# Ledger of designs, part 284: miniprotein binders against b1l550

Target 1, 279 residues: b1l550
Amino acid sequence: MRLPEELLERARDIHSEAPSHRIKLDRVGSFGLKVPVEFKGFLLLAEADVWVSLPEGRRGVDLSRQVEAIYELSNPPKDPFSLCREAAISLLEKLNYADSSGVSIRFDAPLQDGESLKYYGVEISSIASDEIINKIRVEILGMTACPCTAELIRAYKSSEIAATHTQRSLGILEVSTKAEHPDPDKLASIIERAMSSPLRTYTKRPDEGGLVIRSLSNARLAEDVVREMIHLFLEEFGHLPEDTHILAAVRSMESVHMHDIYAERSFSLDEIRKEISSH
Below, E stands for the ipSAE of ESMFold2; O stands for the ipSAE of OpenDDE; V2 stands for 0.75 times the mean of E and O plus 0.25 times the DockQ between their complexes.

## First folded at step 22 (miniprotein)

Design ic3 (at its last look DockQ between E and O 0.95; V2 from the best seeds 0.83)
Fold by OpenDDE base, look of step 22:
Structure ic3 (fold): chain B 279 residues (1-279), chain A 96 residues (1-96)
Amino acid sequence: as target 1 above (279 residues)
Amino acid sequence: SEEELERLADEFRELAERLGYDEIEVTREGDRFTIEAERNGVRIRIEVEVNGKEIRITVTIEKDGRRIRFMYVIVDPEKLEKYLEEIERIIKMFLR
């Protein structure tokens, strides 16, 4: 049932009315939208959140316009990073009462693994005001081997390659910058290279053995993984603005304990460069 | 680097022309150039700086007393065309 359009002329615009309490809101929007995106030749259904600020003198946001803004840009499907930036700006332009806008997009990114696919998690956002800030979070699973246990076993058995416990570990890189979103595949690669070994979607027996041996020969603490991630990040993304903020983290699902090991470092590019140069 | 900067200046000038800007001012200062133009109350400022293989593009759009600034840092030349197209789409949103 569609109401007669004539009713719109008689109805008050509730959203444009003054609120009972004159208070600004930071974010008002639609969360959990599904939008199609194109990534590396794949058509993906991503989850999206869209929002704007609301001034103290306006009762509500035109939510339909927010939804319209992102879907107009999503047809035809395009790169999620471009979509994110363009949508944030479009929201701010279309909703002229807002002083800020934001878009977040989440999806699983396909990654080639031999003849199969693996994946990593991506969450991107763009926040628009007088300036645009872009944020990306990449999460990918890898494997770590414990060097402490390896050293104990080496001392006990005098083995060239010491056995040790291995576990699945989640690596995280989060980058906030005034530049465009950093390349997600490069970020995922940094995380994988910082671990003892990558994970595989499938393994044949020789490949499985090789993967484990690689981990044992490259045993790393959670702390080692984070430090290596930072090092590799600086090599690849040192060109980003100095005020770019990074979170590097790892969560190791320890196989000998019931709890996880977690390590992180938050830093800006200018801060970490000064730290490294001082040593 | 000089030839590259001139080529970039021409590309961005052409972008402004395609967008219907008729008063385009190009200013060069060392390793950077600035393009300024105005159309129907929409003012754009594009600053491009070339440092070795790195191209920094800063776009400022002003309309109705509001200002929006965004930036690209390009180290892969293959991405330049993609971001030029994006910049063009973004500016078009304000010209509507």
Scores: ipSAE 0.818, ipTM 0.932, lowest interface PAE 0.6, mean pLDDT 92
Fold by ESMFold2, look of step 22:
Structure ic3 (fold): chain B 279 residues (1-279), chain A 96 residues (1-96)
Amino acid sequence: as target 1 above (279 residues)
Amino acid sequence: SEEELERLADEFRELAERLGYDEIEVTREGDRFTIEAERNGVRIRIEVEVNGKEIRITVTIEKDGRRIRFMYVIVDPEKLEKYLEEIERIIKMFLR
């Protein structure tokens, strides 16, 4: 059933009225939308949030226009990064009373792992006002091996047995920049290379042995993983604008403890360069 | 680099022409160029700088006193065409 269009001429436009309390709102929108995206030939179902700011003199936001902005851009399914940036700008253009808009898109990214797949977490956002700020967060699991225990075991039994505790560790890189979103695969690669060893979907015994040997020969503290992530990030993405902000972190699920450990560093590109150059 | 810069300028001029911009001003200075055009109250400014393999593109769109600015820092030439298409789609939003 469809109501007559003539009613729109008689009905109050509730959204354009002034509210009883004139208070600006920072984010008003539709959250938890399911949006199809295409990533590296995969069709994925992503979760998206869309919002705009609402000035103190306007009672409501036109929610149908918000949903329209992202869905019309998602058909046919396309690159989630382009979708995110374009939708944020579209919201600001469509809802001219807003002084800012935002879009977030979350999905699990497939990554080739030999004959199989593994995945890593991706969340991107674009915030538009007079400029656009693009943010990407990548999370991927790897393996770390404790160098402290490795040294104790070496000292105790000479050099005949190499051993230490190993555990899964979650690496995190979060980048906020005025440039386009960095490539998530490159961010995931940086995290994995900073770890003692990557994790695999499955291995046969010879490959499993090699993985463990790599982790033992590349033992690292959580602190060193974060430092290596930063070093590798600067090599790959040092060309980004100087005010680009990065958070590098690792959460290690220590196999010999009942709790996790956490290490992180946040910085801008110009800040970290000054720190490194200070000798 | 001089020939590459001229080819890029032609690409952006053609982009503006596809969007219906009639009078397109192209200004070149060293390793950079700027494209400026206005149509139906929508003014665009596209600044491009080439430094080795790096291509930096800054787009400014102005309509009804509102200005939005966004940029790309392209180090992978394979992505250039994708971002040109994205820029064209974004400008088209403001034109209708």
Scores: ipSAE 0.765, ipTM 0.915, lowest interface PAE 1.1, mean pLDDT 89
ESMFold2 (binder alone), look of step 22: mean pLDDT 83; pTM 0.845

Design ic4 (at its last look DockQ between E and O 0.97; V2 from the best seeds 0.83)
Fold by OpenDDE base, look of step 22:
Structure ic4 (fold): chain B 279 residues (1-279), chain A 96 residues (1-96)
Amino acid sequence: as target 1 above (279 residues)
Amino acid sequence: SPEELERLADEFRELAERLGYDEIEVTREGDRFTIEAERNGVRIRIEVEVNGKEIRITVTIEKDGRRIRFMYVITDPEKLEKYLEEIERIIKMFLR
């Protein structure tokens, strides 16, 4: 049942009315939208959040316009990074009472693994005001081998390749910058290279053995992984603005303990360069 | 390179022309140039700086007393066309 359009002329615009309490809100929007995106030749259904600020003198946000803004830009499906940036800007233009806007998009990114596919998690956002800040979070699983246990076993058995416990570890890189979103595949590659070994979707017998041997030969603490991630990040993305902020983290799902080991470092490019140069 | 900077300046001028801007000012200063134009109360400023293989593009759009600024840092030339198209789409949103 559709209400007669004539009723719209008689109805008060509730959203434009003064609120009972004149208080600004930071974020008002629609969360959990599904939008199609094109990524590396794949058509993906991504989850999206859209929001704007609300001034103290306005009761509500026009939520329909927010939804229209992102879906207009998502047809035909396009690159999620461009969609994110364009949608954030479009929200400010369409909702002129807002002084800030934001868009967040989440999806699993396909990554080629021999004849199969693996994946990593991506969450991107764009926050628009007088300036636009772009944020990307990449999460990918890898494998770590413990060097401490390896050293104990080496001392005990005098083995050339010391056995040790291995575990699944989640690597995280989060980057906030005034530049465009950094390349997600490069970020994922940095994380994988910082671990003892990557994970595989499938393994043949020789491949499984090789993967484990590689891990044992490259045993790393969670702390080592984070430091390596930072090092590799600086090599690849040192061209980003100096005020770019990075979070590098790893969560190791320890196989000998019931708890996880977590390590992180938060820094700006300017800060970390000064730190490294001082040594 | 001066030749690369000139090519980029021409490309961004053409972008502004396609968007219907008639009064386009181009200012060159060393390894950077600035394009300024105004149409129907929408003012754009595009600053491009070239440092070796890095191209830094800063776009500022002003409309109705509001200002929005965004930036690209390009190290892969293949991405330049993509971001030019994006910039064009963004500016078009304000010209509606």
Scores: ipSAE 0.811, ipTM 0.930, lowest interface PAE 0.6, mean pLDDT 92
Fold by ESMFold2, look of step 22:
Structure ic4 (fold): chain B 279 residues (1-279), chain A 96 residues (1-96)
Amino acid sequence: as target 1 above (279 residues)
Amino acid sequence: SPEELERLADEFRELAERLGYDEIEVTREGDRFTIEAERNGVRIRIEVEVNGKEIRITVTIEKDGRRIRFMYVITDPEKLEKYLEEIERIIKMFLR
């Protein structure tokens, strides 16, 4: 049943009233929307959140206008990064009482893996006010091989045993910048290259042997993986604005422990350059 | 190259013209140019700096006392046209 639109003439506009308690709200919006996006020729169903700030003098936000803003921009489906940035600005323009807006979009990004596919996690956001801050978080699994155990086994017997424990490790790069979102494939590549070896969807035995040998040849502490991620990030993205903020982290699902190991460093480009130039 | 910078400045002038701006001020200094224009209470300022293969674009839009600024740092020339189209769509939102 659709109600007559003439009722709008007689009904109070609840949203535009003053609230009983004059308190500013930071985020009021619609969360968990499903939005079609196009990424590298794939049509994906992404999860999106949209919001705006609400001043202390306004009782409610026009939620239907928020949802309309992102859906009108997603028809036809397009690049999720453009969608994210454009939707954040559209929200701020459409809802003139807000002093800030935000959009987040989450999806699994397909990545070519030989004749098959693998994937990595992507979450992006754009926060608009008098400036726009774009954030991207990339998460991808890789393999790490413990150098400490490898050294103990070497010392115990000469070349009889070349062994150490290996495990899946989750690498994380999170970038917050005034520039457009960094290319997620490049971020994923940085994480994989910092690991002892990438993971594969499948391998045949000769290739599997090579993968394991590579991992043993590149045994890395979690701390070393984080440092290598930072080094590689600076090589690829050192051109971003100096106030760009980065978090680099690894959560290692250690195969010989009941618990995970975690290492992390956050920094701005300006900060890390000063640190490196002092050595 | 000077020819490349001139083509880039022409692209942004054309972008502003497509959006209906007619009094477009362009100032140029070395490898940098700025485009400023105003129409129907919507003022735009587009600052472009070229440094080797790197193109930095900063867009400022002002309407009804609200100012919004956003930027791009383009290192892949294949993406330039995509971002120009995005910038045009964004400015058009304010002219609606």
Scores: ipSAE 0.751, ipTM 0.913, lowest interface PAE 1.2, mean pLDDT 90
ESMFold2 (binder alone), look of step 22: mean pLDDT 85; pTM 0.867

Design ic5 (at its last look DockQ between E and O 0.99; V2 from the best seeds 0.83)
Fold by OpenDDE base, look of step 22:
Structure ic5 (fold): chain B 279 residues (1-279), chain A 96 residues (1-96)
Amino acid sequence: as target 1 above (279 residues)
Amino acid sequence: SEEELERLADEFRELAERLGYDEIEVTREGDRFTIEAERNGVRIRIEVTVNGREIRITVTIEKDGRRIRFMYVITDPEKLEKYLEEIERIIKMFLR
């Protein structure tokens, strides 16, 4: 049932009215939208959140316009990073009462693994005001081997390659920058290279053995993984603006404990460069 | 680097022309050029800096007393065309 359009002329615009309490809101929007995106030749259904600020003198946000803004840009499907930036700007332009806008997009990114696919998690955002800040979070699973246990076993059995416990570990890189979103595949690669070994979607027996041996020969603490991630990040992305902020983290699902090991470092590019140069 | 900067200046000038800007001012300062133009109350400023293989593009759009600034840092030349197209789409949103 569609109400007669004539009713719109008689109805008050509730959203444009003054609120009972004149208070600014930071974010008002639609969360959990599904939008199609194109990534590396794949058509993906991503989850999206869109929002704007609301001034103290306006009762509500035009939510339909927010939804319209992102879907107009999503047809035809395009790169999620471009979509994110363009949508944030479009929201701010279309909703002229807002002083800020934001878009977040989440999806699983396909990654080639031999003849199969693996994946990593991506969450991107763009926040628009007088300036635009772009944020990307990449999460990918890898494997770590414990060097402490390896050293104990080496001392006990005098083995060239010491056995140790291995576990699945989640690596995280989060980057906030005034530049465009960094390349997600490069970020995922940094995380994988910082771990003892990558994970595989499928393994044949020889490949499985090789993967484990590689981990044992490259045993790393959670702390080692984070430090290596930072090192590799600086090599690849040192060209980003100095005020770019990074979070490097790992969560190791320890196989000998019921709890996880977690390590992180938050830093700006200018801060970490000064730290490294001082040693 | 000089030839590259001139080529980039021409590309961005052409972008402004395609967008219907008729008063385009191009200024050059060392490794940087700036394009300024105005159309129907929409003012754009594009600042491009070339440092070795790095191209930094800063776009500022001003309309109705509001200002929006965004930036690209390009190290792969293949991405330049993609971001030029994006910049063009973004500016078009304000010209509507």
Scores: ipSAE 0.817, ipTM 0.932, lowest interface PAE 0.6, mean pLDDT 92
Fold by ESMFold2, look of step 22:
Structure ic5 (fold): chain B 279 residues (1-279), chain A 96 residues (1-96)
Amino acid sequence: as target 1 above (279 residues)
Amino acid sequence: SEEELERLADEFRELAERLGYDEIEVTREGDRFTIEAERNGVRIRIEVTVNGREIRITVTIEKDGRRIRFMYVITDPEKLEKYLEEIERIIKMFLR
């Protein structure tokens, strides 16, 4: 049943009233929205959150305007990064009582893997106030090979070919910047190149052997994977604003241990450049 | 480079004209230009700096005492048109 629209002219606007407790709220919004996006020729179903701040003198948020802001921009489906930035600004413009707005969009990004596809995790956000901060987090699995065990085996009876334990490792790059969102494929590539080897959807025996040999030749500690991620990031994205903030991390699911190993470094571009130039 | 800067300035001038701005001020200082315009209480300022293949664009929109600023750092010239279209759509939101 649809109620008569004329009631809107006569009913109290509950949301525009002052609340009985005048307390500002940081995030009021609609979470878990399903939004179609277009990414590199693929039509993907993404999950989005939208919110605004709420001043102490306003009782509620016009939630239908929030949902309208992102759905209106998502038809037809378009690039999730443009959608994220535009929706955050649209929210702030449409809801003039808010001093900030935010949008986050999450999806699994397809990546070519020979004749097949693999996927990696992407979460982006845009937070708008008098400036816009764009954030992107990329998570992708790779393979690491332990150099310590490899060296012990190499030393055993002066062996020239070392074996070692290998494991899945989750690489993470998170970038917060005033510039547009970095390309997630480039971030994923940085993570994979920092690992001992990428993970594959499937391989034939000769290719599997090559992959394992490659991982042994690129044996790396989790700490060194993080350092390599930072090095490669600076080569690709050193042009971003100096106050750009990065988190680089690896969680290694060590095959011979009952526990995981974790390494991380957070930094700004201006901070890390000064650190590197001092050596 | 000077020819590239002039072409970019023309593109942004046309962008402002498409949005209905008619008193557009363009200021140039070396490898940088600034476009300023106002229409219906919506003031825009677009600062563009060119350094080699890098194009930095900063857009400031002011309406009713609210100011919002956002930027792009473009190293791939193929993406310039995409971001110009995005900037146009964003400014249009405020003119509505």
Scores: ipSAE 0.743, ipTM 0.911, lowest interface PAE 1.2, mean pLDDT 89
ESMFold2 (binder alone), look of step 22: mean pLDDT 83; pTM 0.845

Design ic6 (at its last look DockQ between E and O 0.96; V2 from the best seeds 0.83)
Fold by OpenDDE base, look of step 22:
Structure ic6 (fold): chain B 279 residues (1-279), chain A 96 residues (1-96)
Amino acid sequence: as target 1 above (279 residues)
Amino acid sequence: SEEELERLADEFRELAERLGYDEIEVTREGDRFTIEAERNGVRIRIEVEVNGKEIRITVTIEKDGRRIRFMYIITDPEKLEKYLEEIERIIKMFLR
């Protein structure tokens, strides 16, 4: 049932009224939208959040306009990074009472693994005000082998390749910058290269054996993985603005313990460069 | 680098022309240039700096007393066209 359009002329605009309490809100919007995006030739259904700030003198946000803004930009489907940036700006332009806007988009990115596909998690955001800040979070699973146990076993059995416990580990890189979103594949590659070995979707027996041997020969603590991620990140993305903020982290699902091992470092590019140069 | 900077200046000038800007000012300062234009109360400023293989593009849009600034850092020349198209789409949103 559609209400008569004539009722719109008689109805008060509740959203434009003064609130009972004059308080600014930081974020008001729609969360859990589904939007189509194109990534590396794949059509994906991504989850999206859209929001704007609300001034103290306005009761509510025009939520329908927010949904319309991202829909208009997502048809036809386009690159999620462009969509994110454009949508954040569009929200700010369309909702002129807002001093800030934001968009977040989440999806699983396909990654070629021989004749099969693996994936990594992506969450991107763009926050618009007087300036635009772009954020990307990449998460990918890998494998780590413990060097401590390996050293104990080596000492005990005198083997060249010592057995050790291996576990699945989640690597995380989060980057916030005034530049465009960093390349997600490069970020995922950094994480995989920082671990003892990558994971595979499909392995034949020889490949599986080789993967394990590689891991054993490249045993790393969670701390080692984070440090390696930072090192590799600086090599690939050292051109980003100095005020770019990075979180590098690893969660190791330890196979000999009931709990996970976690390591992280948060830093800006200028901060970490000063730290490294001081040694 | 000089020829590249001139080519970039021409590309951004053409972008402004396609957007219907008729008063386009181009200022060159060493390894950077600035394009400034105004149409129907929408002022744009595009700053482009070339440092070796790196191109930094800073876009500022001013409308109704508000300013929005965003930036690209291009290390892969193949991405330049993509970001030019994005910049054009963004500016068009303000001209509506």
Scores: ipSAE 0.827, ipTM 0.935, lowest interface PAE 0.6, mean pLDDT 92
Fold by ESMFold2, look of step 22:
Structure ic6 (fold): chain B 279 residues (1-279), chain A 96 residues (1-96)
Amino acid sequence: as target 1 above (279 residues)
Amino acid sequence: SEEELERLADEFRELAERLGYDEIEVTREGDRFTIEAERNGVRIRIEVEVNGKEIRITVTIEKDGRRIRFMYIITDPEKLEKYLEEIERIIKMFLR
């Protein structure tokens, strides 16, 4: 149903009024939007959130203009990283009363796995004000093998047994920077290389043997995985601005325990370089 | 390197020209150059610094007292064209 547009002339513009309580709001927006994106030749349906700040003197946000900003840029579907950055800037340009804007986009990214595909989780955001801050979070499963149990078994009566418990572990890299979003495939690769072995979509016997050999040869604590993720991140992305902030984390679903193990470290590039150079 | 810097400066000058800027100031200081232009109250400043394989681009757009600044650090030259197109689209938003 469409109401007569003539009513706009006699109806109050509620959103442009001053509110009864003059309190600034940090995030007012639309969450859970469905947006088409193109990633690595795939057409994906991503989920997006959009928001702006609302000054104390304005009662409401023009929500239709907010949604229009991202949908206008999403047709035809394009790279989600460009969409995210451009939409955040477009929101500030279109909604001139806002001090800041934000866009987040979430999707499952395909990754080549032999002649098959596997997927990992990606969430990106761009927060715009007088500068833009771009954030990316990548989550991917890998395999870890416990070095403590491996050593106990080696020391047992027969040192000929090579064994330990293995489990799925979720690796997390989250990067916040003033530069463009880092390549998610490189972040996923860093996480997988830090693990004892990657996980495969499916295996045949020779591939399964290789996976086992890799995991046993690369036995690592969750703490070791986090440290290796940081080392590999610095090798690949050390060129980013010094105030770039990183979170590296692992949640290990320990196969011989009733509970999970979690390790994390947050740092800026400036801070971690000073820490490493002091040792 | 110097020849590559001049090609980069020409690409950004052409970007501004495609957007309708006609009073384009280009200044150079060693491995860095700056492009400044203004059209219809939209002022742009594009700072480019080349250090080996790394290209750092900082874009500042100002319109009606609002200022936005964003940057790219390009280590893969194949991505340069993509980011130039993105920069052009962003500046065009403000010229509408």
Scores: ipSAE 0.744, ipTM 0.913, lowest interface PAE 1.2, mean pLDDT 88
ESMFold2 (binder alone), look of step 22: mean pLDDT 84; pTM 0.849

Design ic7 (at its last look DockQ between E and O 0.97; V2 from the best seeds 0.83)
Fold by ESMFold2, look of step 22:
Structure ic7 (fold): chain B 279 residues (1-279), chain A 96 residues (1-96)
Amino acid sequence: as target 1 above (279 residues)
Amino acid sequence: SEEELERLADEFRELAERLGYDEIEVTREGDRFTIEAERNGVRIRIEVEVNGKEIKITVTIEKDGRRIRFMYVITDPEKLEKYLEEIERIIKMFLR
């Protein structure tokens, strides 16, 4: 049922009124939207949040305009990174009372794994005001092999025994920058290369043996996984603006313990270069 | 390079022309150039700097006293066309 539009001439515009309590709000929006995106030939249904700031003198936000902004840009489905950046700017242009806007988009990214597929988690955001800040977080599971246990077993029995505990570890890279979003596949690759071995969707016997041998040959502490992530990130993305902020982290679900091991480092490109050059 | 800067300047001039900008000012200084134009109260400024293999593009759009600035740092030349199309779509939002 559609109500007659003539009623709009008689009804108060509640959203444009002044509120009884004049307090600015930082984020007012629509969260949990489902938005189609196109990623590397795949059509995916992503989850999106959109918001704007609300000044102290305005009672409400035009929520339908927010939803229109992102859906208008998602038809036809397109690259989620372009959608994110464009939607954030569109929100700020369409809702002129706001001094900032934001968009976040979440999806599972398909990744080639031999003749099969695997996936990793992606969340991106763009926050626009006088300038735009783009953020990307990627999360991918890998395998870590403990070097301490490997050495202890070697010392106990003989150098012929190659054994240690292995576990799934969740690698995390989060980048906040004024430049465009970094390529998520490159971030995922950095995380995987920092691990002892990537995880596979499936393996046959010869391939599984090789994967285990590779993990033992590349045994790493969680701390060194994080350090390797940082090293590889700087090689690939050292060109980004100096105030680009990065979080590198790993959560290792240790197979021999009831608890996880966690390591992380946050830094700006400026900070880490100074730190490295001081050694 | 000199050739790269001239080619890029032509591409951005054509972009502004497609958007209906008429009085397009191009300023070149060493390894960078700036495109400035205004149409129907929408002022754009596009600053491009080439440094080796990387291309830095900074876009500023001003309308009704509001200013927004965004940038790209392109190291993969295959991405240039994609981002030029994105820039054109964004500026078009403000010209409506």
Scores: ipSAE 0.757, ipTM 0.916, lowest interface PAE 1.2, mean pLDDT 89
Fold by OpenDDE base, look of step 22:
Formats: C-alpha cells, sequence, structure tokens
Structure ic7 (fold): chain B 279 residues (1-279), chain A 96 residues (1-96)
C-alpha cells in the first residue's frame, strides 16, 4: 500500500525541525547496505556504510538521500575505491547541511593461487570535509614458524633444518592518507612476504611439503613479521604524503598456547623515517 | 619532463573545456602548473606537480562558500586516465 502523495504536502518535515536538544552529531547514516562492485574482473557484493554529520539545529538526516547517493554511483558496478571516494563527496554535496561525510566498503578480495583462488579482507573508507582522507585496511592469513623452538630443537638434535611449531597468523596493514587508496594487492603481498610462508587454498603433496620447509627456513617471531611489513611498506609506498598514517600488525594464533600473540606499530611516514635515520 | 608537463597541462585544460568552463587560466611554476576556472559559481583549482615519475594532482572545488580538496599521487602512468575520468565525474556532481 502506497500512501497518497497528497499527504506529503500536509505532513511536517520532521527531519528539518529543530531538535529538543541542540547538539551536533558526528555520524548519522545507514549501516550494512549491500552494493555491487567490480574488482579485478569479479563482480562482488560488498557491504557499505554511509553517514554524514548533523548540525545542532536539524533534528534528523535525510537517510533516503544517502542511500540514493551510493546506489546511483554503483550502477553500473564500478571499482570500489572510486565508488568510495565519489560517494563520500556526493553525500556532502547532496546533504548541504552536513560539514562532513563518510563511506565505508567491505569485501573479500579474490587473489589468484595457482589454478585456485584465495582471498584477503578489504575495508576501505573515505571521509570528506574540507579535505578528503582515504583509509584502507587489508587483512590476510599466512603462516609463521617459531624461531625460538627451532633453536632449541637444533641444539638438541643438531639438525640442518630444525622442526618447530607453526601456526596461522593474521597480518594487518591499515593506511590512512590524503592520497588515493593504496593498491590492495600490493599491501596483501607485503603481508605475505613478511611472514614465514603464504597459505594455499589447494596443495598437492609436494607443494605442502615445500610450504612447510619454506616456513621452517624462514622462522619469524610476530615482532619480526611486523618489522618486515614496515620495511617492505616503506620500499613500496614511500612516495605517499609524509602525514600518511600506517598501522602494521600481526595476530599469531599460537599452536602451543591457548592464547594468541599480537604485535603492532602505529606510525606516520615522517615519524618512521626519522626513527630509521637516527640509527 | 617539460614536454610531459605541457601534455598534462593540455589534458587538464581539455578536461575543463569538456566540463563547459570558458575562462580557464593556466599558470606554470617550474615543475608544476595550476589550472583555475569558474562556471556557474563552481570554481575549480587543479594543481599538478611532476617529480620524476611521480605525478601529484590536487583538486579543489569551491561552491556556495564550501571548499573540498582531494589528491592523487600517481606513479603508474596507466592510472592517469582512470583518475582523470574520476575527477571529471566528481566535478560534474557539483555542476548539476
Amino acid sequence: as target 1 above (279 residues)
Amino acid sequence: SEEELERLADEFRELAERLGYDEIEVTREGDRFTIEAERNGVRIRIEVEVNGKEIKITVTIEKDGRRIRFMYVITDPEKLEKYLEEIERIIKMFLR
């Protein structure tokens, strides 16, 4: 049942009324939208959040306009990074009472693994005000081997390749920049290269053995992984603005303990360059 | 680098022309140029800086007393066309 359109002329615009309490809100929007995106030849259904600020003198946000803004831009499906940036700007333009807007988009990115596919997690956002800040978070699983246990076993058995416990580890890179979103595949590659070995969706017997041997030959602490991620990031993305902020982290799901090992470093490009140059 | 900068200036000028801007001012300062134009109260400023293989593009749009600035840092020339198209779409949103 659709209400008669004539009723709209009689109804008060509740959203434009003064609120009972004149308080500004930072974010008001729709969370958990599903939007189609095109990524590396794949059509994906991504999850999206859209929001704007609300001034103290306005009771509510036009939520329908927010939803329209992102869906207009998502048809036909396009690159999620362009969609994110364009939608954030569109929200700010369409909702002229807002001084800021934001869009977040989440999806699993396909990654070729031989004849199969693996994936990594992507969350991107764009926040628009007088300036636009773009953020990307990439998460990918890898494998780590413990060098401490390896050293103990080497000392005990005098083996050339020391056995050690291995575990899955989640690597995380989060980048916030005034530039466009960094390449997610490059970020995922940095994380994988920083670990003892990558994971595989499909392994033949020889490949499985090789993967483990590689891990044992490249045993790393969680701390080593984070440091390596930072090093590789600086080599690949050193061209980003100096005020670009990075979070590098790893969560190791330890196979010999009930708990996980976690390590992180938060830094700006300017800060970390000064730190490295001082040594 | 000089020829590249001139080519870029022409591309961005053409972008402004396609958007219906008639009064386009191009200012060159060393390794950077600035394009400024106004149409129907929508003012755009595009600053392009070339540093070796890196192209930095800063776009500023002003409308109704509001200002929005966004930036690209391009190291892969193949991405330039993509971002030019994006910039064009973004400016068109303000011209509606």
Scores: ipSAE 0.815, ipTM 0.932, lowest interface PAE 0.6, mean pLDDT 92
ESMFold2 (binder alone), look of step 22: mean pLDDT 84; pTM 0.847

